# VH-VL binders against NAD kinase (nadK): the designs that were tried, part 7

Target 1, 268 residues: NAD kinase (nadK), of Syntrophomonas wolfei subsp. wolfei (q0aze0)
Amino acid sequence: MKIILVNNRFKENTEKKAQEIAGQLSALNVEVIIDNGLDEPYAGTVDFIMVLGGDGTMLRAARRYGQRAIPVLGVNMGTVGFLSNIEINELAEYLPLILREEYSLEARMMLEVAVFQQQSLLTRVFCLNELLLRSNSPRMLSFALEISGQKLEPYRGDGLIVSTTTGSTAYSLSAGGPIADPQLDAFIVTPVASHIINKRPLVVSPEREISLHLLEEREAIIGIDGQIKMDFGAENRVLIKRAPHPLLMVNLKAKPFFTSIDRSLQRQ

## First folded at step 2 (VH-VL)

Design c44 (from b11 with light chain N92D; framework fv_bermekimab)
Fold by OpenDDE, second read of step 3:
Structure c44 (fold): chain C 268 residues (1-268), chain A 123 residues (1-123), chain B 107 residues (1-107)
Amino acid sequence: as target 1 above (268 residues)
Amino acid sequence: QVQLVESGGGVVQPGRSLRLSCTASGFTFSSYGVHWVRQAPGKGLEWVAAISYDGSNKYYAESVKGRFTISRDNSKNILFLQMDSLRLEDTAVYYCAKDTLWFGESPYGMDVWGQGTLVTFSS
Amino acid sequence: DIQMTQSPSSVSASVGDRVTITCRASQGISSWLAWYQQKPGKAPKLLIYAASSLQSGVPSRFSGSGSGSDFTLTISSLQPEDFATYYCQQADSFPLTFGGGTKVEHK
């Protein structure tokens, strides 16, 4: 068995823990690769991914490895979030199950985000939570939203979020989006400070495609999962669709999403 | 470790052809666009050509259009530059470089470079 | 094609000095600009991408700024290993183009 441990090098506690866990796994004849996020994602075949940290680390892991259909376990290290399944102090207890592959998987839809410069593809990424388009100035953006070829009225506002159902409890929530069942596949399109005060979020079929482009010369920013940032201008466009592969999240311990949602949200 | 290694350079006569190769290792080669960049002795950097991650798009500098052909074999992690109708002004160290962006065709930058292979002409 | 004008072509400096290199694009390129360092006989090394993003492993004394058509690379405190030639490169559109380079030399 080969396992990737994903941590954050800049968080010493996660680094130390990764080394400890790596030692333990090695003692059990498990091959371990540590990914602290600074190097190229490991390109070889692996059987399991263990994410040490909070939601941010999980999002990074999802972007790096999500397309490879590898089971991903979130191990929380004292942070509040929605993407961890067990706590770090529980790892020893569940380790035998992991090694025996005695766990269930939950498929989480990801976004495929393609950013273009005119007709040229700049980048393509898969992300677990959301794409954000926002103004890079105190001025509102004016941009076009198109869903499966249907052009909506020009949008004016600070920005727009296109989120997965997983991401519904992230920035989309803060912007007034609905909380979605993470087992549901859908896009959530949430306005950020629209000039239309009561502009409502859209729940969109994952079979559709969403495109965005600016209608004026204005500086904007694209954000992906709150971690990737890039400039977005009048010559750029973004195309969003369902990723071809879901993230396979490991479920070792049942977590009642709706029962605990209030508690989790109050702590954020 | 992530690395690129060029080969195929040498001494050639004007008008002849030469094929450069670049072997990639340590990263998912098929996920990145790759470039050829050359540098004449004592001169600056000049972009030569690029090829998208899947080879579907190719881009060339005007100075080499119609003479050079960029290609790749993702199954073997190799980038190629077929150089035909070579000219004296093509004298340079030729570098292969990895695009920074995943599945991109327009790079933020080139984050991995080979050590280059020299192409010169017989006097 | 987008022309990149880099200045100065050379600069003499001492260890500890603040060094500033500028790059101007012939047209707006947003933040699609990269900076490279090259030492004699070596391949270029990526320092900055997207105008201001520091490449992994690059010391924090390097920084990039600017957008549109004017860009700056700054070395806050020059170190002995920083004597090299630096290049800007636009990543806005093909053909990709480099600046003419700036050689940072010992004073």
Scores: ipSAE 0.000, ipTM 0.494, lowest interface PAE 11.5, mean pLDDT 91
Fold by ESMFold2-Fast, scan of step 2:
Structure c44 (fold): chain C 268 residues (1-268), chain A 123 residues (1-123), chain B 107 residues (1-107)
Amino acid sequence: as target 1 above (268 residues)
Amino acid sequence: QVQLVESGGGVVQPGRSLRLSCTASGFTFSSYGVHWVRQAPGKGLEWVAAISYDGSNKYYAESVKGRFTISRDNSKNILFLQMDSLRLEDTAVYYCAKDTLWFGESPYGMDVWGQGTLVTFSS
Amino acid sequence: DIQMTQSPSSVSASVGDRVTITCRASQGISSWLAWYQQKPGKAPKLLIYAASSLQSGVPSRFSGSGSGSDFTLTISSLQPEDFATYYCQQADSFPLTFGGGTKVEHK
């Protein structure tokens, strides 16, 4: 069995814990590859991905490995989030089930984002939560949104979020988007501070292709999962569609999504 | 440097056929939807036909539907308009024009135009 | 088909004048309208798209406004090179349609 252990290089105690867990797995004849974010993603075949950290570490793991159709387990270390399944103190208890493949998988849709500079593909990335288009200055944006070739009324405001259902509780929520069951497949399109009275969040089929481009030259950026940032101008265009593979999240322990989000909203 | 050049116009008799060509240079032809627009002498602009950047979608004005066929050869940077069963009311200067948006799924506007090729009729 | 009605058909103006041209769609077209300038014997030139977006290289004296079915092209201070015919064109849906044109001519 070969396992990738993903950790957060910016958390001082996480590297030591990753090494400790790697040693325990090696003692059980499991080959371990450590990914702390400093190197390129591991290119070889692996059987399982274990993510040590919070939601941010899981988002990075999903971008790096989510398209490989490999089980991914989130192990919480500290701050509670939505993407981890077990706590670090429970890992020893659940390790035999992991090694015997005695767990269920939950499929979470991902976005495929293609960004063009004029006619040239600048980058193609996958993400679990969302793409954010936002103004990088006090001036509001004017941009076109197309859904499956249908041009909507132009958007004027601070930006737009195109989110998965998993991302419904991230930036989309902050911008007034709906809370979605992560087991549903859909795009959620949420405007950011729109100046058009009737611009509402849209929930659309994941089979649709979404595109964005600016109608006026402005200083704007696109953000992917809150971790990748790129300049976006009138000569740029972004195409968004459902990624070929969902992220396969390991479910070892029931995680009460609805009660968790309900509590979170009361504490905000 | 970005340029479209039409050719193939001429004097024709009613009921005959003509094929117009439009050669593109100075931009990535295969990335853009392109249009044919005509203008009868002393009259206004009339949109005729369009073809998507990859050739998969074709659109026609009702006045030419069933008689005209738009096509493109992306390897040679050429747009074509095959005009069959020509009528006196098809008399016009025919322009080819490029849409503004690359990989566009819908039209926005036409930013580059050729100089036009004249199609006229003799008795 | 969406019918585009343009008015006036002609306007007489002097250099320095403010010129306003209107265009009305037979149904709602959102902001998907373009404006073109055509000089005698020349191909049209795109001025404005998406109702109000100024094409690169077009002087700022040209501006567009409107949404839905009523649109306006304004030339704030007419220059000698602006004497031409102007056309609106809806880009909402196929088939695309042009207005009848407005000729801006010398007084």
Scores: ipSAE 0.442, ipTM 0.779, lowest interface PAE 3.8, mean pLDDT 90

Design c45 (from b11 with light chain N92Y; framework fv_bermekimab)
Fold by ESMFold2-Fast, scan of step 2:
Formats: C-alpha cells, sequence, structure tokens
Structure c45 (fold): chain C 268 residues (1-268), chain A 123 residues (1-123), chain B 107 residues (1-107)
C-alpha cells in the first residue's frame, strides 16, 4: 500500500507530525510519500491520500490529486471545517479500516477552468470550490455570461462566482448564494454586488459549459479556490466545465452536513 | 495588418452561378466566425450568411436559403460563398466580415470588413 | 425574423450638434445590438457592440444606450468626419438583421 500524506507546511509543527505519522505507517509496511506543497505533485501511482490539516489543505490536495480517482481522507489537525472526516487523535482507531479498505466514498464534483488570452490557452486548472471573477479596482465590471452558448443579459457589478455544490458554503455563500447539499451535482452562479437588482443566483446542470469575458476594459482578477489569482482583461476568456473525475472523499464516520452548517451559521 | 479582401464578383445572367471568395490576412482566420453581408445599390445592409470558426455551423438569410452555400478553407485563410440560381434581387456589393470574438459560440458584432465585390446582371 | 426599425431615415446637422438615432426591435433582444458607421463608397465600421460597449479606436463622443427593444446611438458633438449613414444590427439570434439606416447629412 502506498499513501500520499499531504500537510500544511505553514502550520505549527505540521512537518514534525507528518514525519511521526509517516513513521507509524512505515512500521505497518505502508510506503509513504510526504507532500508539503514545496515540490511538484507526486507522479507515481498511489492507493490512498491522507490530508492533514484544514479545508485549505484539502483544497490544495484536490487541485493536485483530485482527478486521479484515488480515495482522499481529510484528517483534522485542530481547524474546524467541512472537508475533514476524522480528528488526528482518532487516526489510530480508524487506521485498520483504512488499510483493509473498509470505508465508503463520497463523490464531490470539481470544476475544470480553462483561461485563454486571445486564442491561446494560458492555464487549465481543477478546483473543488469555485472560480471567482472580481473587479480589482473601485470601478464596476461589465461582462458577458454564456451558458451552453446562450447569452444572458450583460452583468454589471463587482463580479461573479461559479461554484460547485461543495463550494456553496465558501465565497458563494458570502455573495448571497444558496446553501447546497454537496451530494448534488450542479453549478451555482452567484453575482457579486450586482448593480442590477434582478440578477439572481442560478443553479444549472453540471453538463453545461459556462464562459465569461469582459465587455469593457477593466482591471479584474480571476481567483480559484481562494488560492490561485490571475489578472483578467478584455483580451481574456474563461471556460468552465465539469471536471472529468470527481474528488473521492473517504467517509469513515458520519459527518452530518446540515447540523454542521447550522452550527456555523449561529456564529456572528 | 488585419485585412479581408473579396473577389469573384462580376456580371452574370439570371439563373447562373457565381462563387465569391474572401481572403484573410493579419489574424488567425481559423479562430473567428465570418459573415457575408450585401448591400444593393443605394439600399441598406442585408446579412446573408455566416459560418462558425471551425465550419461546423452555417446560417443563412431566408431569401438565400437553398440557393447559397457558405464554406471556408482554414488552411488557406479563405471564405467562400457559392451562389446558385441567381436572381435580379441578388444585385449588390457583397462584403465579408469577421466576428469580434475569437472561438465565439454566438455573434457580438463585425469588427473587420472587406472592401466589397460587386455582383450585377446583364441581358 | 427580428425586424429592426431605425428613426429617423435622415437628419440634417451641423458640426458641433448633438445627434440622436433610435432603433427598435420587433421583439426583445436583451442588449445584443451593434451600431455601424458607413461612409459613401466604403465598408461599414463597427462603433458599438452589446448596446453600449465602445469598440477600440472609436471616439468617446459616440455612445449607445438601451436594452430590450429600444436603443439609441448618440453623437455628443458632431465632427466633419461623422457625416455618414448609421446602422443598427441585432446579434440576439440568426438570421442577423440590420436597421434601414439613418443618414446624417450637412445642413
Amino acid sequence: as target 1 above (268 residues)
Amino acid sequence: QVQLVESGGGVVQPGRSLRLSCTASGFTFSSYGVHWVRQAPGKGLEWVAAISYDGSNKYYAESVKGRFTISRDNSKNILFLQMDSLRLEDTAVYYCAKDTLWFGESPYGMDVWGQGTLVTFSS
Amino acid sequence: DIQMTQSPSSVSASVGDRVTITCRASQGISSWLAWYQQKPGKAPKLLIYAASSLQSGVPSRFSGSGSGSDFTLTISSLQPEDFATYYCQQAYSFPLTFGGGTKVEHK
């Protein structure tokens, strides 16, 4: 069995904890590759991915490995979040189940984001939560949204979010989008501070293709999962599709989504 | 520089055929949808036909449907309009024009136009 | 087919005048309207697309407004080079259709 252990290099003592866990796994004849984010993603075949950290570390792991159809387990290191399944102090208890492959998998859709400049592909990225288009100045954006070739009324505002259902509780929520059951597959399209009152969040089929481009020269950026930022101008275009593979999340114990989000919404 | 140049116009007899060409230079022809637009002497603009950047979709005005065929050769940067069963009301200057948006799925406007080629009739 | 009606058919103006041209669609076309300028013996030139987006290189005295079925092109201070015929064109659906044109003439 070969396991990739993904950790947050900036969290206190995470490298030491990762080494400790790697030693424990090696003693059980498990081959361990540590990914702390400094190197290229591991290119070889692996059987399992264990993410040590919070939601941010899981988002990075999903971007790097989510398209390989490998089970991914979120192990919480003290940060409360939605993407971890067990706590670090529970790992010893659940490890036999992991090694015997005695767990269920929950499929979470991902986005494929392709950014073009003129006719050239600049980048192709996968993400678990969302793509954000936003103004990078006090000036409002004017942009066109197409859904499967259908041109919608032009948007005027600070931007737009195209989110997965998993991302419904991230930036989309802050912008007024709905809370979605992450077991549903859908794109959620949420305007950011639209000047037009009638612009509502849209929930659309994950089989549709979404494209965005500016109608006026403005300073704008594209953000991906809050972790990647790119300049976006009138010469750019972005195409968003359902990624070829969902992220396969390991479920070792019941994690009730709705009671978790309900508790989160009680704060402030 | 970005340019479109039409050719193939001339004097024809009713019922005959004519093929117009439009040669593109200065931009990536294969990335843009292109149109044929005509203008009868002293009259306004009339959209005739369009073809998508990859040639997979073709569109025609009702007045020419079944008589005209639009096509393109992306390897040679040439747009064509095959005009069959020509009628007196087809008399016009024919312009080719480029869509504004590269790899566009739908039209926004036509930003580059040729000089036009005249199609007229005798007898 | 979507019919585009322009008004007026012609307007007489002097340099420095404000000129307003209107275009009406027979059905809703959202904001998917373009405006063109055509000088005698020349090909049309794109001025505005998406009802109000100014094409690169077009002077700021040109502006477009409107949505749905009623649209306006405004030239805030007419210059000698602006005497021409102006056309609207809907980009909402195929077949594309043009308005009948508005000729801006010297007084």
Scores: ipSAE 0.283, ipTM 0.710, lowest interface PAE 5.1, mean pLDDT 90

Design c46 (from b11 with light chain N92H; framework fv_bermekimab)
Fold by OpenDDE, second read of step 3:
Structure c46 (fold): chain C 268 residues (1-268), chain A 123 residues (1-123), chain B 107 residues (1-107)
Amino acid sequence: as target 1 above (268 residues)
Amino acid sequence: QVQLVESGGGVVQPGRSLRLSCTASGFTFSSYGVHWVRQAPGKGLEWVAAISYDGSNKYYAESVKGRFTISRDNSKNILFLQMDSLRLEDTAVYYCAKDTLWFGESPYGMDVWGQGTLVTFSS
Amino acid sequence: DIQMTQSPSSVSASVGDRVTITCRASQGISSWLAWYQQKPGKAPKLLIYAASSLQSGVPSRFSGSGSGSDFTLTISSLQPEDFATYYCQQAHSFPLTFGGGTKVEHK
């Protein structure tokens, strides 16, 4: 068995723990790769990904490895969030199950985000939570939203979020988006401070394709999962589709999403 | 080991041009945005320019717009700063620096710096 | 452009002292702030990113706090190797801008 431990090298506690866990796993004849997030993702085949940290680390792991259809376990290290399954102090207890592959998987839809300049692809990213388009100034953006070739009325506002159902409890929620069942595949298109007061979030079929571009010469920013930021201008286009593969989240410990959502949201 | 090494600095006359280079090693150069930051003698740090990981986006400080050009050759792991119409106020140690974030645009700062190359003017 | 105002410009301290440096942005920059340490004749070294995240290899006596427009770098117990100049830098938007620096000197 080969496992990737994903941690944040800038967090000493996670780094230390990763080394410790790596030692333990090695003692059990498990091959371990530690990914601290600053190098390119490990390109070799692996059987399991263990994410040490909070939701942010999970999001990074998802962007790096989600397209590879590898089981990903979130191990929380004292933070609150939605994406961890067990706590670090529970790892020893569940480790035998992991090694025996005695766990269930929950498929979470990811976004495929492609950013273009004219006809040239600048970058393509798979992400778990959302794509954000926002103004880089106090002024509203004017941009075009197109869904499966259907052009909506020009949008004016601070920005727009295209989120997965997983991401519905992230920034989309703060922007007034609906809470979605994470087992549901859908896009959530949430306006950020629209000039149209009654502008409502859209729930869109994952079979559709979403396109965004600016209608004026303004400086904007694309944000991906709140971690990647890039400038976005009039010459750019973003295309959003359902990722070809879902993130396979390991479920060792049952977490009732709806019964615990209020508590989780209050702590967030 | 991850490192950046600047070169190309020296003594120049006002109005002339100079081209700085920064050679990267120890990391995937093409996966990171990179910056030029300068520091005048006895003064603070001043951001000069940045270029995205693929070179598609370039950013400049107002003080150097129209005079400096940032570029990169990812095949050779080299960052460049073409400095034209040089002025006395351009006197500084010029550092190249790497973005922390993989395929990001500087949200986490610059985690690797070269030792700098000095640009001065003949008196 | 976002202006970064750093204070104080200099501070005299002794080994073991608690040192606090502040940085104020002319507008809200969320948590997109980095802190650097620079010693004479050397390149800057990243200490803190995202306002409060400690860079790998940096001693735990360094900490960052703040969000929005007001930020603080704290050295809980100053060590001999910590005498240097410190800079804040906003990473919110281009052009990137640095604070004026704070020189931590021997008392």
Scores: ipSAE 0.000, ipTM 0.496, lowest interface PAE 13.1, mean pLDDT 91
Fold by ESMFold2-Fast, scan of step 2:
Parts: C-alpha cells; structure tokens; sequence
Structure c46 (fold): chain C 268 residues (1-268), chain A 123 residues (1-123), chain B 107 residues (1-107)
C-alpha cells in the first residue's frame, strides 16, 4: 500500500505532524510519499491520498492528483472547512478502516481549463472550485461568453466565475451565485459586478463547453481555485469543460452539507 | 505573410459544374473556420458557405443549398467549393475568407480575404 | 434569414467630414455585427467586429456602436483613403448576411 500525504508547509507544525504520521504508517508497512507543495506531483502509482490541512490544501491536492481516480481524504488541522471529513485527533480511530479500504467515496466534479495564447495551448489545468476572470485595473472588461457554441450578449463588468457545484460556496457565493448540492454535476456561471442589469447566474449542464475571450484590449487575469493566477489579454482564450474524472473524496464520517453551509452563513 | 489565394474560376455553361479552390499560407489553416463570399458585378457582398476549422460543420446560403458543397483538406491547407447545377445568377467574383477566432465555434468576422476568382457564363 | 438594411446607399463627403452609416437587422442580433471596407477591384477589409471592437491595425477614427437591431459605423474625420464602399454583416447566426453597402464618395 502506498499513500501520498499532502501537507501545508505554511501551517504551524504540519510538516512535523506529517513526518509523525508517515512514521506510524511505515511501521504498519505502508509506503508514504510526503507532498509539501515544493516539488512536482509524485508520478508513481498510489493507493490513497491523505490531505492534512484546510480547504486550500485540499484544492491543491485536487489540482495535482484529482484526475488519477485515487481516494482522497481530507483531515482537518485547525480551522473548520467544507472539504475535510475527519479531524486530526480522529485519525488513529479511522486508520484501520482506511487500511482495509472500508469507506465510501463521494464523487466531486472538476473543471478542465485550457488557456490558449493565440493558437498555442499555454496551459491545461484541473480545478475543484472555479475559474475566475476579472479585471486587473479600474476599467471594466468587455468579453464574449460562449456556451456550446452559443454566443451570449457581450458581458460588460468586472468579470465572470465558472464554478463547479463544490465551488458554489466559494467565490461564486460571494459574487451572488446559488448554493448548489455538491452531489449534482453542473457548471455555475456567475457574473462579477456586471454593468448589464439582467446578467444572472446560470446553471448549465456539465456536458457544455464554455469559452471566454476579451472583445477589447484590457488588463485582466484569470484565477484558478484562488491559487493560480495568469495574465489574460485579447490574444488569449480560455476553454472550460468537465474534467474526465471526478475527485473521489473519502467519506468515513457523516458530514451533512446543508447544516454545514447553514452554520457557515450564520458566522457572517 | 498571411494569405488566401483562390483559383478554379472561369467561363462555364449553365447547368454545368465547377470546383473552386482556396490555398492558405502564413497561418495555421486547420485552426480557423473559413467562408466563401461572392459578389456579382456591380453588386454587394453575398455570403455563400462556411466550414468549421475541423470540417465537422458546414453551412450554406439558401440560394446555393443542395447545389454547392464546401470541403477542406487541412493537410494541404486547401478550401474547396464544389458548384453543381450552375445558374446565370451564380455569376460573381468568389472570395474565400478566414474567420477571426481560432478554434471558433461561431463566427465573429472575416479578417483575411483572397483576391477573388471570377465565375461567368459563355453566351 | 436575417435581413440587413443599410443606409444611406451612398453619401458624398469631403476630407475631414464626420461620416455615419447605419445598419438595421430584421431580427435581434445582439452585438454580433461586423463592418467591412471595400475599394474598387479589391477584397473587403474587416474594420470592426462585435459591433464596437476595432480590428487590429484599423485607425481609431473608425468606431462602431449599437446593439440589438440598430447599428452605426462612424468615421470621425474622413481621410482620402476612406473613400470606399462599406458593408455591415451579421454574425449572430447562419446563414450570414450582408447589408447592401454604402458608397462613401467624393463631393
């Protein structure tokens, strides 16, 4: 059995805790690879991924390993989040179940984002929450949105978010998007400060292809899961579609989504 | 140098067939949708047909539908228009033109045009 | 099919004049309209797409406006090289259709 242990190098003692857990797993004849985010993703075969940290660490793990159809368990260390399943002090209790593969899996859709510079593919990335297009200056953007080849009225405003259902509680929520059941597969398209009065969030089939490009030269950026940022200009085009594989999230402990989101909204 | 060059125009008899070609150079032909647009002597522009960058979608003006067939060979950078059952009303200079957006699923505008090739009829 | 009606069919102008050309679609086409310039014996040249987006290399004296069914091309200060025929073209849906053209000629 081989396990990748993903940790956040910027959190207090997370690397020390990762080493401690790795030692315990090694004593049980489990091979452990530690991913602290500094190196390229581990390229070999693995049986399980354990993420030590908050939602941000899970987003990084999903981007790096989410397309490999490997079970991913979120283990919370400190601040409560949406993407963790158990707390670090519960790990010892659940470890035998992990090693015997006695758990259920929840599939979470992901986005495939392809960014072109002119005709050349600049980058292809996968993400769990969203792609954000936004202005990087006081000037509003003018851009075209296509959904499966259908051109919508041009957008005028600060930007646009294309989100998964998992991402419905992230930036899309802040921009006025709906809260979506993460069991559903759909794209949520949420305008950011649109100057056109009736631009509403759209919920579209995950089989749709979405593309964006600027209609005027502007300084803009695209952001992916709030962690990757790229300049976006009139020579760029982004194509978004459903990723080939969902992230397989390990469910060891019942964590009801709706009561969790309700409590989070009450904190504001 | 981005360029489109039409060929194959000439004098034909009504009811006959003619095949036009358009050779592309200086850009990645396989990345762009391309169009045929015609202009009768002294008249305005009339859009005739279009083909998507990968050849999967083809579109025609009602006046030519069922008589004209658009096709492309991306390995040779050539666009074709097969014109069957030609009528006197088909007399025009035929232009090929490239759409502006690479891998475009829908049209935006035609930024590169050929010089045109004349199709006319013998008396 | 979407019909594009262009007006006027011709306009006489002098260098330095402001010239406006209008285009009306028989149905709503959003902002999906392009403008072209054509000189005698030559192929058309794209000036503007998406109603108001200036094509690279086109002088800033050319501007487009409008949405829905009514569109305008404006040349703010006519230059000698601008005497030509201008065409609008809807890019909303196939089949694509052009306006009848507007000839901008010397006074």
Amino acid sequence: as target 1 above (268 residues)
Amino acid sequence: QVQLVESGGGVVQPGRSLRLSCTASGFTFSSYGVHWVRQAPGKGLEWVAAISYDGSNKYYAESVKGRFTISRDNSKNILFLQMDSLRLEDTAVYYCAKDTLWFGESPYGMDVWGQGTLVTFSS
Amino acid sequence: DIQMTQSPSSVSASVGDRVTITCRASQGISSWLAWYQQKPGKAPKLLIYAASSLQSGVPSRFSGSGSGSDFTLTISSLQPEDFATYYCQQAHSFPLTFGGGTKVEHK
Scores: ipSAE 0.461, ipTM 0.782, lowest interface PAE 3.6, mean pLDDT 91

Design c47 (from b11 with light chain N92K; framework fv_bermekimab)
Fold by ESMFold2-Fast, scan of step 2:
Structure c47 (fold): chain C 268 residues (1-268), chain A 123 residues (1-123), chain B 107 residues (1-107)
Amino acid sequence: as target 1 above (268 residues)
Amino acid sequence: QVQLVESGGGVVQPGRSLRLSCTASGFTFSSYGVHWVRQAPGKGLEWVAAISYDGSNKYYAESVKGRFTISRDNSKNILFLQMDSLRLEDTAVYYCAKDTLWFGESPYGMDVWGQGTLVTFSS
Amino acid sequence: DIQMTQSPSSVSASVGDRVTITCRASQGISSWLAWYQQKPGKAPKLLIYAASSLQSGVPSRFSGSGSGSDFTLTISSLQPEDFATYYCQQAKSFPLTFGGGTKVEHK
């Protein structure tokens, strides 16, 4: 068995804890690869991915490995978040179940984001939560949104979010988007501070293609899961569609989504 | 356009306390980790402290650990540095600076800096 | 702590010269290094992040290279506005640490 341990080297004691867990797994004849985010993703075949950290670390793991159809377990290390399933102090209890592959999987849709400069593909990335188009200056954007070739009336405002259902509780929520059951597959399209009063969030089929481009030259950026930032100008176009594979999230214990989000909203 | 503005520096006496503020505008403050970096007159840059985008993680240079406290108020777009038990060696221009990446748990560098606020001492 | 050593401490150069500044980490930092430019009385400006990625708006005459523990900032053809102090900074682990700086000054 081969396991990737994904951690964040910049958090105190995370590297030491990853080494300790790697030692425990090696003693059980498990090969361990440590991914602390600093190097390229491990290119070899693996059986399981264990993410040690908060939601940010899980988002990085999903971008790096989510398209490989490998089980991914979020292990919380004392940080706040929605994407972990167990706490670090519970890992020893659940480790035998992991090694015997005695767990259920929850499929979470991902986005495929392709950025073009005119006709040339500049980059293709995957993400679990959302793509954000936003102004990188005090000036509002004017931009076009197309859904499966259907051109909507132009948008004017600070930007737009295209989110998965998993991402409905992330930036889309902050921008006024709906809370979506993560078991549903859908794109949620949420305007950011629109100056057009009737622009509402849209919930659309995940089979649709969404494209965005600027109608005026502005300083804008595209953000991916809040972790990747790319300059976006009038010569650029972005195409968003459902990624070929969902992220396979490991369930070792029940985590009631609706109770968790309700509790989180009451604490704000 | 994207801007950080420090305030709260001044002339202090050794052993006293001072609180610096850094006000952010033109970007989503709650999405970025932010730092305090200082520079003594005629000297190089010294990293002082950092706070994650959500305030859950705080880091300090050994020279200030136990004396300085970093905090943030995401509702007001303000970063703070509470400086207790100030020493002559703390004399410096204090800059606030923003992480390059959003929500990132692995900062690449600091892309936006304030103008700095001077902390100095009188006898 | 990871110590960052810059060389040289100062360099005298003329407009049009190629200037090379080196930075050495006391332990491996992969590509987690940034370069900054600072002019007298001003805040630092990010030039390069992730060892070799040019920050938006920075002229192409600036380039970064290296990985592991040895890094280089190169200015291919020095311009009048490039006379400044340059700093490297490791971003691999806390506490973050800066190099001592390299002052690029007129011959």
Scores: ipSAE 0.000, ipTM 0.438, lowest interface PAE 14.8, mean pLDDT 86

Design c49 (from b11 with light chain L96Y; framework fv_bermekimab)
Fold by ESMFold2-Fast, scan of step 2:
Structure c49 (fold): chain C 268 residues (1-268), chain A 123 residues (1-123), chain B 107 residues (1-107)
Amino acid sequence: as target 1 above (268 residues)
Amino acid sequence: QVQLVESGGGVVQPGRSLRLSCTASGFTFSSYGVHWVRQAPGKGLEWVAAISYDGSNKYYAESVKGRFTISRDNSKNILFLQMDSLRLEDTAVYYCAKDTLWFGESPYGMDVWGQGTLVTFSS
Amino acid sequence: DIQMTQSPSSVSASVGDRVTITCRASQGISSWLAWYQQKPGKAPKLLIYAASSLQSGVPSRFSGSGSGSDFTLTISSLQPEDFATYYCQQANSFPYTFGGGTKVEHK
């Protein structure tokens, strides 16, 4: 078996724990590749991806490896989140099940984001939570939204979020979007500080294609999962589709999504 | 051994130009976004500009937009800030700082800072 | 631009005290917030990133909390070396912006 351990080099305790786990796995004849975020994604074939960290580390792992259709396990190393399945102190208990491939998988949709300049593709990225279009100045944006070729009335405001159902509890929630069951496949389109009365979040089929472009020259950015930023100007267009493969999340123990989110909302 | 070292500060006259440099060592410079942050005497920190790991994306504070240009030379591990049309309000210690994460990922902080270089004005 | 409002501007404290500093963003910034410590004549030092993640080498008495628009930095038991100015900084969107700073002074 070959496993990628994804961690964050800038957390000293996490790096040392990753080395410790790699040593334990090597003793069990498992080949280990450590991805600390500083190098290119590992290009070879692997059997399993173990993410050591919080939701942010899982988002990075999903962008780098989610399209390979390989099991991905979130192991919590710190702050409680929605994307980890087990705690680090439970890993030893569950490791035999991992090595025997005795677990279930939950499929989570991902976004494919393609950014163009004129007719030229500048970049293509994948993400688990959302794409954010936002103004990079005090001035509001004017932008066009098209859904499968259907042109909507222009948006005016600070921006727009196009989210997966997994992302419904991330930035989309903060902008007033609905909480969605992550087992559903859908795009959630949530406006950010819209100046238009009755501008509501939209829930649309994951088979739709969503296109965005600016109607006026403004400074704007495209944000991916809150971790990647790209300049976006009037010469740019972004196309958002459902990614070819979902992220295959490992389920070793039940996680009560609805009770967990309900408690999180009551804390505010 | 991970460090950033600024140079190029000095005394200038209003309306003139100055170029600051920041030399990186001890890490893979080409993998990280880098920033310029300034601090006027006795005042707080003010973010000035940033450049992505490959130099393709550049960002500026409104107060310096059109006057300052950020650039980098990854082959030499050097960050630059070209400052044109300098004003008295640009008087500050200028720091360069490194992203916590690599490759255009939006970091939550800047983990390595230089010692700063002072830009000030003659009467 | 996202405005970062930091309070208090200064706080007088004694060794062993719990010190809490707050930072408010003019709009939602998720967890894209960092905290820095600066001593006179020195460059800032990163304490906390991603709102709550402790930087390697920073003592565990420092902690950060919050999400969205309200954030706090807590020093659970102030030590002599902690008398300094502290800044919050948002990394949600460009331009990045800093809070005005909080000076932690001797009583």
Scores: ipSAE 0.000, ipTM 0.397, lowest interface PAE 15.0, mean pLDDT 85

